# VH-VL binders against o27280, part 74

Target 1, 266 residues: o27280
Amino acid sequence: MDSMNVPEVLEIKRIVEESESVKTFIFSWDFRREVRPGQFVMVWDFRDEKPMSVSLIDPVRSEIGISIRRVGEFTDRVHGLSEGDLLGIRGPYGRGFELMGRDILLVGGGIGMAPLAALADEATARGMRVDALVAARTADELLFLDRLEAAGVNISTCTDDGSCGFKGFAHERLLTLEENHDMAAVCGPEPMMFQVMRILDERDVPAQLSLERYMKCAVGICGQCCLDDTGFRVCAEGPVFWSQELSRVREFGRYRRDPAGRRVPW

## First folded at step 21 (VH-VL)

Design Bh4
Fold by OpenDDE, look of step 21:
Structure Bh4 (fold): chain C 266 residues (1-266), chain A 119 residues (1-119), chain B 107 residues (1-107)
Amino acid sequence: as target 1 above (266 residues)
Amino acid sequence: QVQLVQSGAEVKKPGSSVKVSCKASGGTFRTYGISWVRQAPGQGLEWMGRIIPRTGRANYAQKFQGRVTITADKSTSTAYMELSSLRSEDTAVYYCARDDQYEGNFDIWGQGTAVTVSS
Amino acid sequence: DIQMTQSPSSLSASVGDRVTITCRASQSINNYLSWYQQKPGKAPKLLIYAASSLQSGVPSRFSGSGSGTDFTLTITSLQPEDFATYYCQQSDYTPRTFGQGTKVEIK
């Protein structure tokens, strides 16, 4: 890639069906362009462009994976693609996760597990002990369990309907776990992350959380992903934030901005 | 500790259909797929197709396209392979195998189902 | 389709011998190559995946190497239970394809 801001047209090498609503698209990647867990790329289907998290980073095979949840017109089109089809990819962008310590806790909900799966691979490769709390609405929506297990991650699951693991929400399950970790990485629905962050703060566990906001430019210019009061741009200063940073963000866990810039509740 | 247990041997006439079952024992398929691989007497291994039980989506080798149907029932953790318009060349042992979507390897195999097609 | 060619088709060896089997792909398959062992009347057993990763429970005398188009399965010291047919399999492309097999027989 000549420029970080120019989409490169890449062929879909493989498609992994993670769930009924989530697919992972695997691409060849030139690792002269470094990518870190927690960073995102802009995916272009030649009609529209959307930010997506990197869920697989494999320097050995020179491949990356991008997990996409089917939620709208753009993702509907992408989910209709087959192996061998083309997509435009530009990036990576944003601040990724930073690993520290020996014991790490991952708390993920739904598609939020995507960047955490990549982080888990890096952490385990570094010889860290990784515990993962994986949350979803139902058992069939739990993501990346097999990958995590294969990587040696200790998994705890929770589902809203109790179809797998603990019946309840991630923060409720977390309260039942007494073990402390050197750091935590959190990604999922913002209400979940908000509750999880509170618990981790009370336990004095340093935590990083990945936020999702409407992103247009991905390069910190348009300002559409700015967080109120702080001026943090999710695409530039984030999407990964430390809990101390988010504590200064009034809107965190409370509301977000829609594409028109209007406040919408979670 | 997942094991794959297949249905018993079948003897079929040319032109008929056969349906082989593959049940996961000791767990579920989770995100894994189920591939079907057959082996004619004294021959090598031939991949027929794969289903992702979690999503129900199946893919087939072109050679068998239109003649093979792979299905799965998540409630019973069972996958099925139906092969129609049987011919003598279809005489083989048919295996189901757990298919890692990322690695593409088959780490767990059923015991195999012998299918004999004879007039 | 990707053609997988194994060499040799058969070999005779003695207990304790070093055995080497090669597999060549018709085009690059990165490291998406697996090795299987099959004994008469039994299903294949996964030995190696990702070209060089040893499957859990498989003896360390088995090893895999290679990338791109050329791959090798090595048994450092052949044991009595290792007499079987071995297959390579590529998983970089659909359809999945196997080598024709290598039968390891008692000398």
Scores: ipSAE 0.918, ipTM 0.952, lowest interface PAE 0.5, mean pLDDT 95
Fold by ESMFold2, look of step 22:
Structure Bh4 (fold): chain C 266 residues (1-266), chain A 119 residues (1-119), chain B 107 residues (1-107)
Amino acid sequence: as target 1 above (266 residues)
Amino acid sequence: QVQLVQSGAEVKKPGSSVKVSCKASGGTFRTYGISWVRQAPGQGLEWMGRIIPRTGRANYAQKFQGRVTITADKSTSTAYMELSSLRSEDTAVYYCARDDQYEGNFDIWGQGTAVTVSS
Amino acid sequence: DIQMTQSPSSLSASVGDRVTITCRASQSINNYLSWYQQKPGKAPKLLIYAASSLQSGVPSRFSGSGSGTDFTLTITSLQPEDFATYYCQQSDYTPRTFGQGTKVEIK
C-alpha cells in the first residue's frame, strides 16, 4: 500500500492545449493500476501536491491524460513545463462514475468537463447514446467540444456571455432539454451542480455528481476532505456521489471550507 | 463543413520571404491546430510546423527553425506561414492542414499554394 | 526524427486486385500512424488513422493494420479511382514525418 501512495515520477509525453488556461498532460501508464472515469490523482511538482481529475484513459496506447486549469502558483508552475519534463503522480484515488442504462446526460462546467470527457469515451465505447451539456463563461473556454464530437456525443453548449450556444447558466439550458435520460453525470462549480441536481431530482433522473474538496492525504485518513453532517470523505467515499447521498449533506451548494476549515461562500 | 482556403501562387527571388495565408471557411479553428506541410516538385510531404490558434503557441521542425514563423488571427479565422531567406530548394506547394492535437493526423487540407523561387 | 520507410515505392495493378503497401517506423510509434491518398494536383486525403481506424467517408475496401514499427495499408478490391500515391505518417513524435510515398499505377 505504502509504495502505491508514494508519487511515481513520470515523464510528460505530450501536452494538449485545450484553451488559454487549460492544458492536458499525457503520460504513459501501466494499466495494472486500473483507472476509471471520475477518479483523481495527486500531482506533485516536487514542491506541492494537488488533486487533478483524469480526462483521458487509453489502455490501448497505455496513456492517461490529466487536465489542469491554471489558477494559482502550483498550476502556473505545472503549465510552465514542457514535454519531457517530470511530474510525480500518485493514485488513482476515489470512487468513479458508474454507467447505467442506454441514454446518458453529461453536464459539465469549465474544467469539470475533464472527468466527463473520460466518461463519454467509455459510454460511447459501450454503444450508449451520450448527450453533453457543456458550459463555460465564453466560447473560448468551452472544453473538449471537438473530442466529444469525434466520439459521437450530441453536444449542447451554454455560455454566460452568449458567445456560443444558449446564453445563460447550465441549469437554465437544462430546463429546455429532453427529460428522457436513464442517468446523468455532473461535474463543475458546486453552485451549478446544486441547481442541476435539483432539476434532475424533480425529473427522477438518477444523477452522479463529482465534488471538489481540500485534500491532503487522498487515502481517507486525515479528514480534510470530509463533508459536514455525514462524515463522507470525498477522497474515499467520493469524489463521485449519487444525488440521494448528497441530498443528506447540508453544506453542498451552500458553502465551502478553506484549508484552515473556515466556512467561506461559493 | 469547414474548408481551408489558401492564398494564391507566388513567384519569389532568392533571399526574399513569402507569407501564405490559410482561412477557415464555414467555421472556425476551435481547438484544432493548423499545420503547414510542403511538397517539392516530384517529392513527398514534409511537415514544417504548426500553431494552436486558440493559444497562439507554435512549434517547428528543426530544419525550419529560424526561417519559418507560423501565426494565427482568431478574429478572421486565418493562419499564416512566413518563410524567409528563400532558396531555390524552397520551390514547392505549401499546404495548410487541420491538425488534431490528440491524434496528430490531418483531416482537412487547404488546396495548396505554389511558391516558385527563381532568379 | 522518426524515419518512415514505405515499400514498395511503386507498383502496377489491375482493377479488382488486392494491393498491400507497408510502412516501417525507425522506432515504435505505438499506433500513431495515418495513411493518406494523393492524386496529381490535389491535396492529400486522410484514409486511416490510429493505424486501423477508417476516416469518415472512406470506403471499407481500405483497411490498415499494425502497431509498433510495422504497418500495412490494404485495398481489397482496387477501383479505378484508387490509382494514386499513398503516404504513411507518424504522429507519436515531433516532427511529424511521412513515408516517401507509394505510387499505385494502372497495369
Scores: ipSAE 0.782, ipTM 0.891, lowest interface PAE 1.0, mean pLDDT 89

Design Bh7
Fold by OpenDDE, look of step 22:
Structure Bh7 (fold): chain C 266 residues (1-266), chain A 119 residues (1-119), chain B 107 residues (1-107)
Amino acid sequence: as target 1 above (266 residues)
Amino acid sequence: QVQLVQSGAEVKKPGSSVKVSCKASGGTFRTYGISWVRQAPGQGLEWMGRIIPRTGRARYAQKFQGRVTITADKSTSTAYMELSSLRSEDTAVYYCARDDQYEGNFDPWGQGTAVTVSS
Amino acid sequence: DIQMTQSPSSLSASVGDRVTITCRASQSINNYLSWYQQKPGKAPKLLIYAASSLQSGVPSRFSGSGSGTDFTLTITSLQPEDFATYYCQQSDDSPRTFGQGTKVEIK
């Protein structure tokens, strides 16, 4: 099946309430259509369409999960849906994470943990040792801790207010952690990722980072998700990038573009 | 390790209400739910409903809709199940159990609360 | 609602015996099936989840198999502490539903 096809209308099989603002929607999936952690799908509620990372990949059950944070009108509508309701899904799109080595570090912030949760499942299934630094503003916003623990992931938590784990930001916590990973995967607020990447680079830890940008077509045509000054299209060359690639991206960690193309600081 | 401790046995009159508590110790609710399951004497297990303490949202079996209310207090790590308009048929042991939202299995279980409805 | 039917409703066995309990769902539930053990006066205890995953701390003599509509709980060598009632439970749909139970008694 061509990933560039029109959305497939799928029934929401289950809804997992991850937090006050995050829900995971589970769908049946035909795995003849391969999906990798780090890839995204376009979710269509028959009014609007938004890119969302896949947070669950279960070939045994033939299911995928999409975690969505309530942040605006579209996501408000989606969060109002119930099991049995329908959504349009097209994809997957983009470049997903690559796993290498034996020991992997996951660094995630907020909803950024969504693709990392899927990656964690794959990594642990492959027998890799997975450490995860899970960050959020508060304890109630920490995501996927139970899933990660169940998968055998070693978790370190970080909260801005200190309500759980390390009080501070992810990069600050990272500075206190042992340097023994073969690679890292990072996803979260871009300022966080920027700082984390710098630390990982200093430690010579290969790192992949998943970027979030406004995406319209998801197929590398419209250019709405192009990154200064490389011209990288987040939907095509990303959303997962190596740190070496992002080092060439001027806007990374500094600003993003809104739907109108205006620069918006982080 | 998480443990669930329920309130003590109750004896109620028909038409009255009962409220059973379930306190989690040794951990936090996190993303888990709390399900309530009852078991009449000599009978099987019957799921009544579930709450996600983290969000406060509850779902109920149709059989109990309008008669059961499940709530949770995150500050005390306690879930509650209130059943109103009690009937003799409601005589049972009521269990709370941690509910895995992904797997849908129940673990661990509370010790159970015996509720007897009699005139 | 999804109906879960266990077989048999009861069985008699001896220590060391191989015991097999089946559970059938009225419709496909994928592998969203759990097995519980309950002893008199006690709460149920989770044995198996996801049809075949052994819960931590559960002896390896317990195993689960199946997918779709037909599931099986197997005890390879029955131990004295295994005499109890066993329940299957589907978690594919709401409401969650249980089998009627299988009582394993001493022969």
Scores: ipSAE 0.906, ipTM 0.945, lowest interface PAE 0.5, mean pLDDT 95
Fold by ESMFold2, look of step 22:
Structure Bh7 (fold): chain C 266 residues (1-266), chain A 119 residues (1-119), chain B 107 residues (1-107)
Amino acid sequence: as target 1 above (266 residues)
Amino acid sequence: QVQLVQSGAEVKKPGSSVKVSCKASGGTFRTYGISWVRQAPGQGLEWMGRIIPRTGRARYAQKFQGRVTITADKSTSTAYMELSSLRSEDTAVYYCARDDQYEGNFDPWGQGTAVTVSS
Amino acid sequence: DIQMTQSPSSLSASVGDRVTITCRASQSINNYLSWYQQKPGKAPKLLIYAASSLQSGVPSRFSGSGSGTDFTLTITSLQPEDFATYYCQQSDDSPRTFGQGTKVEIK
């Protein structure tokens, strides 16, 4: 269970093609170093280092999977790698999700489904009933549907363009769903998470939300991942927060900060 | 339930090519792959290659590299396998099968397409 | 390539018999092993994946065991519909490879 501040160089064992823009990279992993859904790792390509969520946790095969969306130069380089190539991995870091009750709702947007896929596997293994609301812009961007179905998860989908499932935003679909969950876990674009959190709070459903922020150190020292009003460090006290912790944070869902610390609209 | 339906049997001359289709019904490919596996008369099973239709990326067994081309058309939910420079030992039943990228197993299978290479 | 060796190549059995089929990989494949049943003129049918997980709709008289290099398929009470050829398949490394098959015949 050690936090690891020096990257371990690991061989890419397998690459799963999740979509045109998302790949899951699978590595052998010694589970004496425990990994929990919602924790993250720092991925190092020998030039730059970025935080990525763990999407697969398989102690039986001694494997973890890290899902990476192609969004820029770093992720373009990583997507160009092949099985057998090397990456550096630091971690895991951060606070993961906590499971409670028998019935859990997952609400994920885009790549935000990655940590929720790992959580779904754990929840179903514990015998929980899992409902997932999976959102994306288009049908081709819906992630982990086949994996969730195989795990016995009850799936609802929504797409902005209506190409699969409900046409509209995740929070709009949520309003039409039955209110019968003991808890929720939410990850995706921060404006989506804000709207979903508001609905869940009105329903008195305990909710945990996973935030993304700019990270440099990943161990809570540099302050780059701090939230307004509370001083919470996303890499140390998060990335998973309870909704009541976030209700005190003015910036959540309203703006973000650039690397220079300036407020920038979502 | 997803079902795979393949094109009909073919008789070919040595040196020619064959193209077999595999159409999915009862669903789309999503993130599953389509693998091709052949079986010569009275013999075992041999994996040839796979495509991931969502991304269009294919991989081939080294034995078939350079002779096999696997493609997919997402709009028709159909995968294709083309084998060139046919020899008599290519006489076999050619199966397509849905391929789980995580497990690497095959379920379901198409009904098979018999290809006979004879002069 | 990972070689998969099945034993026996064939066997004769009666309805009600317990049969076992073994499969050995040329290197460790963890539990990346599947078992298939194939009847004459038909496509293979998945029975077991991940070495021991029973595929949906497959009777519980089928079971799988093993990890690493040595694997076993067991049929605890052979039924008339079980007379077929059985194949193991590894998926740890590319190319995916199959055992040579085990034909189970009626005695």
Scores: ipSAE 0.803, ipTM 0.898, lowest interface PAE 0.8, mean pLDDT 89

Design Ch10
Fold by ESMFold2, fold request of step 23:
Structure Ch10 (fold): chain C 266 residues (1-266), chain A 118 residues (1-118), chain B 112 residues (1-112)
Amino acid sequence: as target 1 above (266 residues)
Amino acid sequence: EVQLLESGGGLVQPGGSLRLSCAASGFTFRDYAMSWVRQAPGKGLEWVSAITGRGGVTYYADSVKGRFTISRDNSKNTLYLQMNSLRAEDTAVYYCARKSNYGAFDYWGQGTMVTVSS
Amino acid sequence: QSVLTQPPSVSGAPGQRVTISCTGSSSNIGWGYSVHWYQQLPGTAPKLLIYYNTNRPSGVPDRFSGSKSGTSASLAITGLQAEDEADYYCQSYDYSLTSSKVFGGGTKLTVL
């Protein structure tokens, strides 16, 4: 098994508190192993292993950042770690975002802003105009606002409870934004992504969307991350898909699967 | 007030070329996707081509792909349609139309007539 | 042929109610894409009449209304007036087509 298939044990160099529920863990990284925005890594805490999005790609400081929301037992344990503690990292895996045109709209819900923050840095470095619609349940969960502002990104905010910016869902806020873009990148809760994709289709804006599915091998062998109707493996052919690729997927935005493979509603 | 004014139509022989223009005013042109929509005499509306606000992406109907080129000059607030290798079935009124944030064509020009005939 | 099916013509007397249907499929209206309606008076350009299924632009009277259900949409005109005599087109999006911006074939409304 090569180094990508076996976790490399790395020291947590720095921890950034992004919100009460989200931390970014920063590691030294040898960029001979290239990393692209939209790719993910498998994080191993010596008991369990979960896919996490790369949110920071800094070749100058030789650093990679991984943003993790506390949602269960694994992420609770990882959030309890300190600088100097060890984690296993394997990857990166998956197909990242591709940039085109002169401007881009980012639409991120909650932790879904993590891979989009990495993409914003790359788009800005290429001289693209970047707009971001940053959505969360409440104001304290809006992620990466200072980082995006420092990069020159034009930000619109949306919160379910109205505590910051537009009160309502991301797709409702999107309908009130009149500016057209050459492309969009979308990541967040799958029901949100379905509604956003439909609107972007109708606006003639090509969109790439990042999906999450249950993963075991992360290299496309075990089949646990397959999408209904297409056989696409999220870890190999994704996690980033063009909207036209997803139009043929019956399950997208309609239902999900639990770890046992049972269909459950969103 | 939003205004769209087409020009450049006329009579042309099969195999010929024409360049249509659409002058836009009353709105921030670069913020809106634009389309050409045509209507043959006595027939319905047919979408022809679209372009994103900053011009980075273009779309074409199968009936015109490879022969027509949509473009825009945002410094002049002008949309263009270069029409090459024209055929009799391209005979139509050509409308310039603006795409709204809801996906509708919310403003249309008066149209310019293109006639392809010997 | 038109992807969205409309009746070629409808008619009504002044003051009456008329409906115009727009029948699509699972890859357009049935997928969840919105439906827009345009009015084209004789010798003029189309004008947006209804957008996003049910919304009226400023200046469109409330006797015009739109609805969408399943794979179909409908435009209703109440209190029919002579000035409503025009062609009416529905429009939507179809993810399965390269020519994804799709119009109905049009309906000629005659006021008797």
Scores: ipSAE 0.816, ipTM 0.933, lowest interface PAE 0.8, mean pLDDT 90
Fold by ESMFold2, look of step 22:
Structure Ch10 (fold): chain C 266 residues (1-266), chain A 118 residues (1-118), chain B 112 residues (1-112)
Amino acid sequence: as target 1 above (266 residues)
Amino acid sequence: EVQLLESGGGLVQPGGSLRLSCAASGFTFRDYAMSWVRQAPGKGLEWVSAITGRGGVTYYADSVKGRFTISRDNSKNTLYLQMNSLRAEDTAVYYCARKSNYGAFDYWGQGTMVTVSS
Amino acid sequence: QSVLTQPPSVSGAPGQRVTISCTGSSSNIGWGYSVHWYQQLPGTAPKLLIYYNTNRPSGVPDRFSGSKSGTSASLAITGLQAEDEADYYCQSYDYSLTSSKVFGGGTKLTVL
């Protein structure tokens, strides 16, 4: 739609410091523009715009939250903003997660927990049992633990350095978890997602995985978010894909593209 | 000790129906995906159907889709296979198998024989 | 026939080493999916022998070992014993098939 393609300038209502490197920016939102977990928005700071995860969807308070990791000049500028400052938001875009069955496993690495936190809220509201495997490099980077616990989510943690929970990678922790689930949702570093997808396939757990690619238009016209082997556009046919869709994508977990579109290894 | 015990096999005419059961004990049944795997006389193993631990998702081999229905009753620790419109090629020993967290079939029952004559 | 190809039979003398191959493709073993092995003694149900490529369940002797490379996997049995005479099946996952849980065709091991 034309109205979704023009940024709406919104006031930052509240800022939550999730970690040293991640902040959640809360905005008032008119839910006549429907937002589903796994969809993304383009955040415009009046100079540049970047895709960002929606981590909070609260129709009762008429709020959305957008979680942003500080990783470069754009996100440094945004992290320097305060309540009352303005950002442009266009969207939401993309295909979100679909819930099915009686229980769900969430597997999130780092900032990848952001869309999964939103999904956890929807799943618990539907009466599903929710388990979450929350992964990070260190304990200080584990995101949304208190929020997930308050929602009734059963949490397992892992950290690369062993500072909290299981010492190791998310897929290694997953192998030690015996419970089978009706579905899973996965978001995080792509190499992690590849390994987790393989294990979930083998367990008979249908999985949806959320991918990140370079985006320019966010509506499927420019081709910058295309996946090499399938022609899928992450902004239009994704960012959430079923594992069987991603099985056809040779680049998944193997390489990425820089902003110039060149292939680079993970 | 994990135990799986199949029952309900027998002789049936083509087009007939049977319901197989698998009684599970020695583990938390609802935590594991379960499968049926069959073996025709003198032949290899063929996966037939699977169901997730809480029963929300089912899978079927192409050869049985639309004819077989897998289900489970977690309050009774029992897995079922309803087999309708049976054919001679469905003749096999049917095994109940548990899927491990590593993706292997780590425990098997002793099987129940289904014979579809003609 | 089977998506995973195994030799129909292998044989060895007591005390020797035998290897059973399991050849797959890029949509199963070659994608990175794990390989499991099952032993089926005559007249009995299959039993898990090797899981996740190389691991042995409790009670399986260490003379059984598994490996995986490229699109193929192998089961090795050292110190062959008469009781090892059985059918052996490999099993993996194939993302390209609706019947995604795939078994090899089986290998009859004869102890001479």
Scores: ipSAE 0.830, ipTM 0.938, lowest interface PAE 0.8, mean pLDDT 90
Fold by ESMFold2, last read:
Structure Ch10 (fold): chain C 266 residues (1-266), chain A 118 residues (1-118), chain B 112 residues (1-112)
Amino acid sequence: as target 1 above (266 residues)
Amino acid sequence: EVQLLESGGGLVQPGGSLRLSCAASGFTFRDYAMSWVRQAPGKGLEWVSAITGRGGVTYYADSVKGRFTISRDNSKNTLYLQMNSLRAEDTAVYYCARKSNYGAFDYWGQGTMVTVSS
Amino acid sequence: QSVLTQPPSVSGAPGQRVTISCTGSSSNIGWGYSVHWYQQLPGTAPKLLIYYNTNRPSGVPDRFSGSKSGTSASLAITGLQAEDEADYYCQSYDYSLTSSKVFGGGTKLTVL
């Protein structure tokens, strides 16, 4: 009866290559286990287990998609899998995004666009106007552009090297966009999110931001995902936080902690 | 080019009500968050209320929350402030102000005076 | 006391340099929020003078400049002129307050 705490072994139904370094793994999913944009799952490759954001939520086809960037040994192994191979999935966990108002701005950096792509689908289905600022280091790392365009999302791009769209950081591009929004959703590198949150606060745009922290239990028991100053557990009270909640978190955008608890610069 | 024109001020007794209007022109009104900012005679500036461009979210200073309601009609390019349960300390010039993408108040109206006294 | 602290007055002779300070705290300027400056001539509405710490709107002379450091900001006026006589307000954002848009108390600039 406590199925969310035990990985379910599922077959990979489809793999979508989103970029050279990012793949989306699609699974059949029983939606009696509700899933919301911004929630995460723990992905188990029978050796290790890592949190991953849900990027596709399709109750009509009974499918979820999980987008994974190749960044290390675990994700290298997962990227080597094929359709029909098995992964363990437990969850979903955490607090997802809440939609409000008539329009929304999405600001995503790199793989941070994954949960925002799921949110974009829900927002457009509700009839909201959706603008997205999609950021990456290079053009080849911009994610989900075709999917967002097909959904009717208005896209602005930026790349650190200027290979596509605005040359510069996401917050610099944001400052050149004059349109105000009823809300924003932000996910990406934490230094980017800090700068974007500051601008959105000053614009009177309520923002929700999705954080990443080291996780072990994912259900709030072990304390590994706690934020300094507030005691918020990212796996339980997050990963999506309102900007007002994060403003009180001294570490946000300033530093992070490794698995041993050491303060490490971004 | 950008113009903001407040109206609806006047003399009112404590406990009374007024509705302020701000007519906007020279820009795409629905793209900008708007605020009311007030200035008591001889005093500094105090932010009162804000509303998002599409009107989905409103904000209020503690001093006015529950008594004032900000709204907008984007088809008429007009910002409103409904002020109820007025108090003597609400006496001020009320400015309509536009919020820029940098978070500054980049355009201001000339203000409308509200006097609350018996 | 205002959330952002400004001197109540400053003065200078024509042609001189004056500075106006704006002191905040860790929940506003010190957190990283931007500082904006407004000029209010007697009997008129405020006008944006400096935004995003250092930027000048079109039509503002380059003898006005802004800076920000730590929990404080400063407005510098060089080549002081008679028409600069006005009230000056700094403004920022404070995450800890419901009244999150915060102004300084204002500084009256007198040109001697």
Scores: ipSAE 0.839, ipTM 0.941, lowest interface PAE 0.7, mean pLDDT 90

